# Designs tried in a protein design chat: VH-VL binders against q0aze0. Part 290

Target 1, 268 residues: q0aze0
Amino acid sequence: MKIILVNNRFKENTEKKAQEIAGQLSALNVEVIIDNGLDEPYAGTVDFIMVLGGDGTMLRAARRYGQRAIPVLGVNMGTVGFLSNIEINELAEYLPLILREEYSLEARMMLEVAVFQQQSLLTRVFCLNELLLRSNSPRMLSFALEISGQKLEPYRGDGLIVSTTTGSTAYSLSAGGPIADPQLDAFIVTPVASHIINKRPLVVSPEREISLHLLEEREAIIGIDGQIKMDFGAENRVLIKRAPHPLLMVNLKAKPFFTSIDRSLQRQ
Key: E = the ipSAE of ESMFold2; O = the ipSAE of OpenDDE; V2 = 0.75 times the mean of E and O plus 0.25 times the DockQ between their complexes.

## First folded at step 13 (VH-VL)

Design X6 (framework fv_ragifilimab; at its last look DockQ between E and O 0.93; V2 from the best seeds 0.67)
Fold by OpenDDE, look of step 13:
Structure X6 (fold): chain C 268 residues (1-268), chain A 122 residues (1-122), chain B 113 residues (1-113)
Amino acid sequence: as target 1 above (268 residues)
Amino acid sequence: QVQLVQSGAEVKKPGASVKVSCKGSGYTFTGYYMYWVRQAPGQGLEWIGVINPDSGGTTYNQKFKDRATMTVDKSISTAYMELSRLRSDDTAVYYCARGHEYETYLDYFDLWGQGTLVTVSS
Amino acid sequence: DIVMTQSPDSLAVSLGERATINCKSSQSVLYDSNNKNYLTWYQQKPGQPPKLLIYWASFRESGVPDRFSGSGSGTDFTLTISSLQAEDVAVYHCQQYYSTPLTFGQGTKLEIK
């Protein structure tokens, strides 16, 4: 068996734990690769990904490895979030199950985000939570939203979020979006401080394609999962699709989503 | 060894063009944005632009948008920067540099070429 | 464009003494979504390309000695060398990568007094 341990280079405790766990796994004849984000993603084949840390680390891991259809386990290290399955102190208990591949998988839809400058692709990113378009100034944006080629009325406001159902409990929620069942595949399109007071979030089929571009020459920002930042201007276009592969999240411990929402939100 | 190797020094006349090459090795060439930065003698660093080696997508400093052209040949892991309509104030050491992140071009540079001196003189 | 201004342009510091270089941005380079400062420091020795020292304002690149440290947030940043060594003689550059165009300070020349 070959495992990638993903930790956060900015969190020293996760790095230390990664080294410790790597030693333990090696003692069990498991090959271990540690990814702290400093190097390019490991290109070799692996059987399992273990993410040590919080939601942020999981998001990074998803962006780096999600397209490879590898089981990903979130191991929480003292943070509050929605994306970890077990706690670090439970790892020893569940390690035999991991090694025997006795676990269930939950497929989570990811976004494929493509940013263009005119006809040129600047970047393509797969992400687990959301794409954010927002103004880089106190002034509102005017932007066009197209869904499967259907042009909606122009949006005017601070920005727009396109989120997965997984991301519904992230920034979309703060912006007034609905909480979605993570077992459902859908886009959630949530306005950010729309000039139109009654502008409602949209729940969109994952089969559709979403396109955004500015209608005015304004300075804007594209944000991905709250971690990646890009400039976005009048010559840019963003295309959002369902990623071709879902993130395969490992479920070792039952975590009822709906009964835990209030508890999780109170802790944030 | 992870490195960027640039082409040799160039001497050009005003009005001419120069094309500098930068070959990456020791890493996945298409996995990182490639940046071009120049430095006039005794001056600070100036960003020229960035290219996605995989897609060929580019973003230029507006100052150079009409004169600079960035390209890549993925088959040989080589990036190119061509600057046209050269003038004396284009005299500088030109660097290619690799971005640390692969997801965004708003980045810092963790790997640099050795630099290419371009001298523009009549 | 975000203008980066370093101070001083040059300084001379005795061996073993503290060296302090400042960098100011014309606007904040702190990103609210991740609470990180998009600010980096480079060291450049004569005839060599710049070398990465500090990223995200305060994190040392691998292999960089502990005597180097970065601090600051928003618009004001500082590179500190706690005890100057002979090999630290160089030009130091700050750079913002908050928005395009990416911009650098004018550089600070550090010499031994």
Scores: ipSAE 0.389, ipTM 0.802, lowest interface PAE 1.6, mean pLDDT 92
Fold by ESMFold2, look of step 13:
Structure X6 (fold): chain C 268 residues (1-268), chain A 122 residues (1-122), chain B 113 residues (1-113)
Amino acid sequence: as target 1 above (268 residues)
Amino acid sequence: QVQLVQSGAEVKKPGASVKVSCKGSGYTFTGYYMYWVRQAPGQGLEWIGVINPDSGGTTYNQKFKDRATMTVDKSISTAYMELSRLRSDDTAVYYCARGHEYETYLDYFDLWGQGTLVTVSS
Amino acid sequence: DIVMTQSPDSLAVSLGERATINCKSSQSVLYDSNNKNYLTWYQQKPGQPPKLLIYWASFRESGVPDRFSGSGSGTDFTLTISSLQAEDVAVYHCQQYYSTPLTFGQGTKLEIK
């Protein structure tokens, strides 16, 4: 069995723990690859991914490995979030189940984001939470949203969020979008400080294709999962689709989404 | 061994074109953005543009947009930068460089080619 | 375009002494969403390409000696060499990658006094 341990190099406590866990797994004849974020993603076949840390580290793991249909387990190391399943001090208890593959999986929709410079593909990236289009200057943006070729009335404001249901509790929530059940597949389209009053959040079928472009020359950015940044200008267009594969999240410990909402939001 | 190896020095007349090559080895060539940067004698570094070697998509510094063309041949892990309508002030060392991150082109460069001197003189 | 301005243009420092190089951007290169400064330092020895020293303003690249450190945030950044060695004679460049065009400071020439 071969697994990837994903940690964050810049969180001191996770690197020591990753080495300890790798040693324990190696003693059980499990091959371990450590991904601390510095190297390119491991390209070979693996059976399981273990993420040591919080939601941010899970977001990176999802972007790197989410399209490979590999089970991903979030292991919390101190800060409670929405994407961890077990605590680090519980890992020894659950390790036999992991090795026997005795766990359930929850599918989480991802976005496929393609940014074009004129007609040429400049960037293709996947994300678990959201794409943010926002102004990079004091001036508001004027931009067009198309949903499966249907052109909506122009938007004016600070920007727009296109989120998965998993991302509904992230930046979309702060911008006024609904909390969504992460078991649903949908886009949540949430305006940011819209000048146009009747531009309300939209919940859109995952089968749709979403397109954005600016209607005036302005400095804007595209943000992915709050972690990746790109320029966005008058020569750019972004296309957003449901990614080919969902993230397969491992469930070892019951974590009821609805009864935990208040606690999870208070801690973030 | 991870490296970028560039083509040799060139001497050109004003109005000509030059095409510099950059071969990447020891890493997944299409997995990182490729950048072109130049340095005139005794001067600082100047970014020309970036290419996504997987898709061929490019973004240029506006200063070079009309004269520079970046391309890639994925089958031989080689990037190219062609600069046309050369002027004497295009005399510089031209570098290719690899980005650290594959998710975005807003990046720093962890690997540089050895440089290609292009001299433009009457 | 984000203009990067280094100071001083040249600097002479005695062997074993501290060297300090400053870099100022015309606008902030801090991205609040990820709390990162999009600022990097390179070392360039004569006749050689630049070499990565510091990324995200303050993180040393693998193999870079501990005497090199970066600090600062937003618009004002500093490269410090705590104890100058003979092999540190070079030109040092800062570079922003907050937005295109990617831009560099003009360079700072560091010499032994």
Scores: ipSAE 0.778, ipTM 0.897, lowest interface PAE 1.2, mean pLDDT 91
ESMFold2 (binder alone), look of step 13: mean pLDDT 95; pTM 0.961

Design X7 (framework fv_ragifilimab; at its last look DockQ between E and O 0.12; V2 from the best seeds 0.00; counts 0 for: pae O 4.0 > 2, placed apart)
Fold by OpenDDE, look of step 13:
Structure X7 (fold): chain C 268 residues (1-268), chain A 122 residues (1-122), chain B 113 residues (1-113)
Amino acid sequence: as target 1 above (268 residues)
Amino acid sequence: QVQLVQSGAEVKKPGASVKVSCKGSGYTFTGYYMYWVRQAPGQGLEWIGVINPDSGGTTYNQKFKDRATMTVDKSISTAYMELSRLRSDDTAVYYCARGHEYETYLDYFDLWGQGTLVTVSS
Amino acid sequence: DIVMTQSPDSLAVSLGERATINCKSSQSVLYDSNNKNYLTWYQQKPGQPPKLLIYWASWRESGVPDRFSGSGSGTDFTLTISSLQAEDVAVYHCQQYYSTPLTFGQGTKLEIK
């Protein structure tokens, strides 16, 4: 068995724990690769990914490895979030199950985000939570939203969020979007401070494609999962699709989503 | 050791130009954005601009757009910041600073050069 | 431009006591419901460059002592040193990275009383 341990190099405790766990796994004849985000993603084949930390680390892991259809386990290390399944102090208890591959998987839809300059692809990213288009100034943006070739009325506001159902509890929630069942595949399109007070979030089929571009010469930014930021101008276009592969999240411990929402929100 | 090493202090007259260098070592130079920040004596920090060491792409603070030029020499892992038409209020310590890995585009800095004092006086 | 304003400009705190520095942004730098904000704190000692302490408003950089913590959301942020140590004497800077141009507070000078 080969396992990637994903940690955050900027969190000392996760780094230390990764080393400790690596030693333990090695003693059990498990091959271990540690990914702290500094180096390029490990290119070799692996059987399991263990994420040590919080939601941010999981998001990074998802972007780096989600397209490989590898089981990903979130191990929380004292943070508040939605993406971890077990606590670090529970790892020893569940380690035998992991090694025997006795666990269930939950498929989470990811976004495929492509950013273009004219006809040229600038970047393509898979992400678990959301794509954000926002103004780079206090001024509002005017931008076009197109869904499967259907052009909606121009949006005017601070920005727009296209989120997965997993991401519904992230920035989309802050912007007034609905909380979605993570077992549902859908896009959530949430306006950010629209000048139209009654502009409502949209729930869109994962089979559709979403495109965004600016309608005026303004400076904007696209954000991905709050961890990637890119300048976005009038010559740019963003295309959003369902990623071809979901993130396969390991479910070792029952974690009821709806009963945990209030608890999680109260901790924030 | 991961570090940024800057060129030495400069003394310039008004109207002149200054070019500060910043050499990265211990890490993949082209993998991180390089930022330039200055600090006037007893004052706060002021952002000048950012450069992509791999592509050479730049973004400047509008305040400096017409006077500042950032460049890189990848072969020696060195970034440069040139400021022209110097005036007395350009007197400051100039820092290069490394951002996070290229793919994140996050604009905060985990590694700093030691700073370069540029004094502009008649 | 987003204006960052720190308060106070300077403060003196006794050893072992709590130090509190505030930073206000002219507009929100909030990202998500987990209170991630495009806000960073730096520590700068005399003759040295700034050192990263806090990012995402509340995430502590590796190697930073537990006594340092960042809090706040939207436009109001706070850096707290729970128990001031002698080595904590420095100027502290907040910075937003929500939008360009990147902007810093004016700095807060922290001294021992």
Scores: ipSAE 0.024, ipTM 0.649, lowest interface PAE 4.0, mean pLDDT 91
Fold by ESMFold2, look of step 13:
Structure X7 (fold): chain C 268 residues (1-268), chain A 122 residues (1-122), chain B 113 residues (1-113)
Amino acid sequence: as target 1 above (268 residues)
Amino acid sequence: QVQLVQSGAEVKKPGASVKVSCKGSGYTFTGYYMYWVRQAPGQGLEWIGVINPDSGGTTYNQKFKDRATMTVDKSISTAYMELSRLRSDDTAVYYCARGHEYETYLDYFDLWGQGTLVTVSS
Amino acid sequence: DIVMTQSPDSLAVSLGERATINCKSSQSVLYDSNNKNYLTWYQQKPGQPPKLLIYWASWRESGVPDRFSGSGSGTDFTLTISSLQAEDVAVYHCQQYYSTPLTFGQGTKLEIK
């Protein structure tokens, strides 16, 4: 068995713990590749991905590996979030089940985001939580939203969030979007500080294509999962679709979403 | 060996064009953004633009937008930068550089070519 | 465009002593969403391309000696060489990557006194 062990290089204590766990796994004849963010994503075939850390580390793992249809287990190392399944002190208890593949999988929709300069593709990234369009100046944005060819009335405000249901508890929530059941596949489209009366969050079929572009020359930012930043200006357009593959999250321990929601939000 | 190897020095007259090449080796060429930067004698560094070597998509520093053209040939892992309508103040060392990040072009450069001196004189 | 201004333009420091180079951006290069400063330092020796030293304002690149450190946030950044060695004679550049166009400071020439 070959496992990728993902940790966050910017959290010093997680790096030491990752080495300790890699040694433990190697003693069980498990081949381990450590991904702490310094190197390219491992390109070879693996059977399982283990993520050590909080929701932020899971987001990076999802972007790097989520389209490979490989089981991904979140292992929490401190602050409880929405994306971990087990705690670090439980890992030894569950490791036999991992090795025997005695677990279920929960599919989580991802976004495919393509940013264009005029007609040319600048970047394509995948996203587990959300795309944020936001002003990069004191001035409001004026922008167009199009859903599967239907042009909505123009938006004016600080920006817009296009979120998955998994991302409904992240920035989308702070901007007034609904908490969504992560088992649903949907886009959640939430205005940020809209000056247009009655612009409400929209819940949109995952079969739709969402397009954004600016209507005036302004400096804006595209943010991905709160971690990746891109420029967005009058010559740019972004296209958002459901990604070809969902993130396959490992379920070893029951983690009821609805009964845990208040505790998880307090730790954001 | 991970490296960027550039074409040799050029001497040009004002009004001409120059095309500098940059061959990447030892890494996945299409997996990283490629940047062009120049340095005039005794001056600082100046960014020209960035190209996505997989898609061919580009964005340029506005200063060079009407004179610079960046391209790639993926089959030989080579990037090109062509600067047209050369002026004497285009005399500089031209560098290619590789970004560290492959999810965005807002990045720092962990690998640089050796530089290509372009001299423009009448 | 984000203008990067270094100070001083040049300095001379005795071997074994501390060198300090400043870089100021015309606007913040701190991205609040990820809490990272989009700032990098390069070392450039005569006749060579720049070499990466520090990224994200304070993280040392692999193989860079411990005597190099970066600090600061927002608009004000510092590169410190704690004990100058002969091989540290170079021009040092800061670079922002917060937005395009990507821009560099004008450079600081470090010499042995």
Scores: ipSAE 0.787, ipTM 0.898, lowest interface PAE 1.2, mean pLDDT 91
ESMFold2 (binder alone), look of step 13: mean pLDDT 94; pTM 0.959

Design X8 (framework fv_ragifilimab; at its last look DockQ between E and O 0.02; V2 from the best seeds 0.00; counts 0 for: pae O 15.9 > 2, placed apart)
Fold by OpenDDE, look of step 13:
Structure X8 (fold): chain C 268 residues (1-268), chain A 122 residues (1-122), chain B 113 residues (1-113)
Amino acid sequence: as target 1 above (268 residues)
Amino acid sequence: QVQLVQSGAEVKKPGASVKVSCKGSGYTFTGYYMYWVRQAPGQGLEWIGVINPDSGGTTYNQKFKDRATMTVDKSISTAYMELSRLRSDDTAVYYCARGYEYETYLDYFDLWGQGTLVTVSS
Amino acid sequence: DIVMTQSPDSLAVSLGERATINCKSSQSVLYDSNNKNYLTWYQQKPGQPPKLLIYWASYRESGVPDRFSGSGSGTDFTLTISSLQAEDVAVYHCQQYYSTPLTFGQGTKLEIK
């Protein structure tokens, strides 16, 4: 068995814990790769990914490895979030199950985000939560939203969020989007401070494609999972699709989503 | 046999650059972090940096960040360390060393090269 | 940076006698969560690279004789050779790997009295 441990080099406790776990796994003849974000993603084949930390670390892990269809376990290290399954102090208890591959998987839809300059692809990334288009100035944006070739009326406002159902409890929620069942595959399109006060979020089929571009020259940026930013101008276009592979989240411990919503939100 | 073999001794002038090589054999080269450590004559050991031979990712001691460059050629299982703007106090034996575990750059070293003497003199 | 200080700088011990080398860190290298000390000892003979002896303060590397032992915790560590042999003449180095930059002691030269 080969496992990637994903942690954050800027969090000392996750670094130390990764080393500890690596030692334990090595003693059990498990091959271990540690990814603290410093290096490029490990290119070799692996059987399991263990994420040590909070939601931010999970998002990074998903972007780096989610397209490989590898089981990913979130191990919380004292943070508040929605993406961890077990606590760090529970890992020893569940380690035998992991090694025997006795666990269930929950498929979470990811976004495929492609950013273009004219006809040239600038970047393509898979992400778990959301794509954000927002103004980089006090001025509102004017942008076109197209869904499966259907052109909606132009949007005016600070920006727009296209989120997965997993991401519904992230920035989309703060912007007034609905809370979605993570077992449902759908796009959530949430306006950010629209000039139309009653502009409602859209729930869109995962079979559709979403495209965004500016209708006038303005300084804007796109954000991905709150961790990646890129300048976005009038010559750019973003295309959003369902990723071809979901993130396979490991479920070792029952974690009821709806009963935990209030608890999680109160902690934020 | 598991071993690290380094390039031969170098003599350089101040201001010049030196590039030391380290070839791994007998093990999976990309499976272990490669560290660089130097030792001035009669002095202790000093950590220079670390490289992931698989990804090419590097972490440097801040002291050397602006002068040291670590690279790898995976096809020949060889790591390189280049030190630029050499000065007299760079005179030392330079070692490559393998990390014991494929973990973070916080590690100890179970395998060492034979060392490369770099002499900087006018 | 964590500063490692060894003592003494040099030591002469008779054959068959106990040799003791100390290493102090300016900060604790004990990780509270796993209760492990991120401290290692190396042996370096003349004209040779360092050789791993002890890791995590007290664990012997494979092939290292039983007469070598490491002890200590937090900031104070000790390498002990219970019965000095002729082949033990070398410089000994401690190293911390608790945090970057990785740092070493200045070394201790061990000779036969």
Scores: ipSAE 0.000, ipTM 0.461, lowest interface PAE 15.9, mean pLDDT 91
Fold by ESMFold2, look of step 13:
Structure X8 (fold): chain C 268 residues (1-268), chain A 122 residues (1-122), chain B 113 residues (1-113)
Amino acid sequence: as target 1 above (268 residues)
Amino acid sequence: QVQLVQSGAEVKKPGASVKVSCKGSGYTFTGYYMYWVRQAPGQGLEWIGVINPDSGGTTYNQKFKDRATMTVDKSISTAYMELSRLRSDDTAVYYCARGYEYETYLDYFDLWGQGTLVTVSS
Amino acid sequence: DIVMTQSPDSLAVSLGERATINCKSSQSVLYDSNNKNYLTWYQQKPGQPPKLLIYWASYRESGVPDRFSGSGSGTDFTLTISSLQAEDVAVYHCQQYYSTPLTFGQGTKLEIK
């Protein structure tokens, strides 16, 4: 069996723990690749991905590996979040189940984001939580939103969030979007500081395609999962659709989403 | 060996064009953004643009947008930058560089080519 | 365009002493969403390409000696060499990657006094 261990090289405790776990797994004849963020994603075949850390590390793992349809387990190392399934001190207890593949999978929708410079594809990226379009200056944006070719009335304001249901508790929530059940597949489209009061959040079928472009020259940015940023200007267009594959999250231990909402949001 | 190897020095007359090549080896060529940067003698570094080697998509520093053309030949893992209508102030060392991030072109460069001196003189 | 201004243009420092190079951006290069400063330092020796030293303002690249450190946030950044060695004679550049065009400071030439 071959496993990727994902950790965050910028947090000392996770690096030491990753080495310890790799040693334990090697003693059980499991081949381990450590992904601490330094190298390109491992390209070979693997059976399982173990993420050591909080929601931020899971977001990175989802972007790197989520389209490969490989089971991903979140192992919490201290901070309570929405995306971990077990605690680090429980890993030894659950390891036999992992090795025997005795677990269920929860699918989490991802976004596929394509940013164009005019007609040329400049970047394609996947995300688990959201795309944020926002102004990069004190000046308001004027931009067009199209949903499956249907042009909505122009938006004016600071920007727009297009999130998954998983992302409904992230920046979408701060902008006034709903908390959504992460087991649902949907886009949640939330305006940011809209000048037009009739622009309400939209819940949109995951089968739709969403397009954004600016209607006048302004400095804007595209943010992905709160971690990746790109320029966005008058010559750019972004297309958003449901990614070909969901993130396959391993479920070893029941983790009640609805009863944990207040606790998780207070942490933030 | 992970490296970027550029074409050799060139001497050009004003009004001509130059095309600098940059061959990447030892890594997944299409998995990283490729950047072009120049350095005039005794001066600082100046970004020309970036190309996505997989899609061919580009964005340029506005200063060079009307004269620079970046391309890629994926079959030989080689990037190119062509600068047209050369002037004497285009005399510089031209570098290719590889970005660190997979997901964005707003990036720093962890690998540089050796540089190509282009001299423009009458 | 984000203008990067380094100071000083050159400095001379005795072996074993501390060298400090400053870089100021014309606007913040801190992205509040990820709390990262989009600022990098390079070392460039004569006849060579730049070499990465520090990324995200304060993280040392693999293989870079511990005497190199980066600090600062927002608009003001510092590269520090805690104990200058002979091989540290070079030009040092800062670079922002917060937005295109990607821009560099003019460079700071470091010499042994």
Scores: ipSAE 0.759, ipTM 0.891, lowest interface PAE 1.4, mean pLDDT 90
ESMFold2 (binder alone), look of step 13: mean pLDDT 94; pTM 0.959

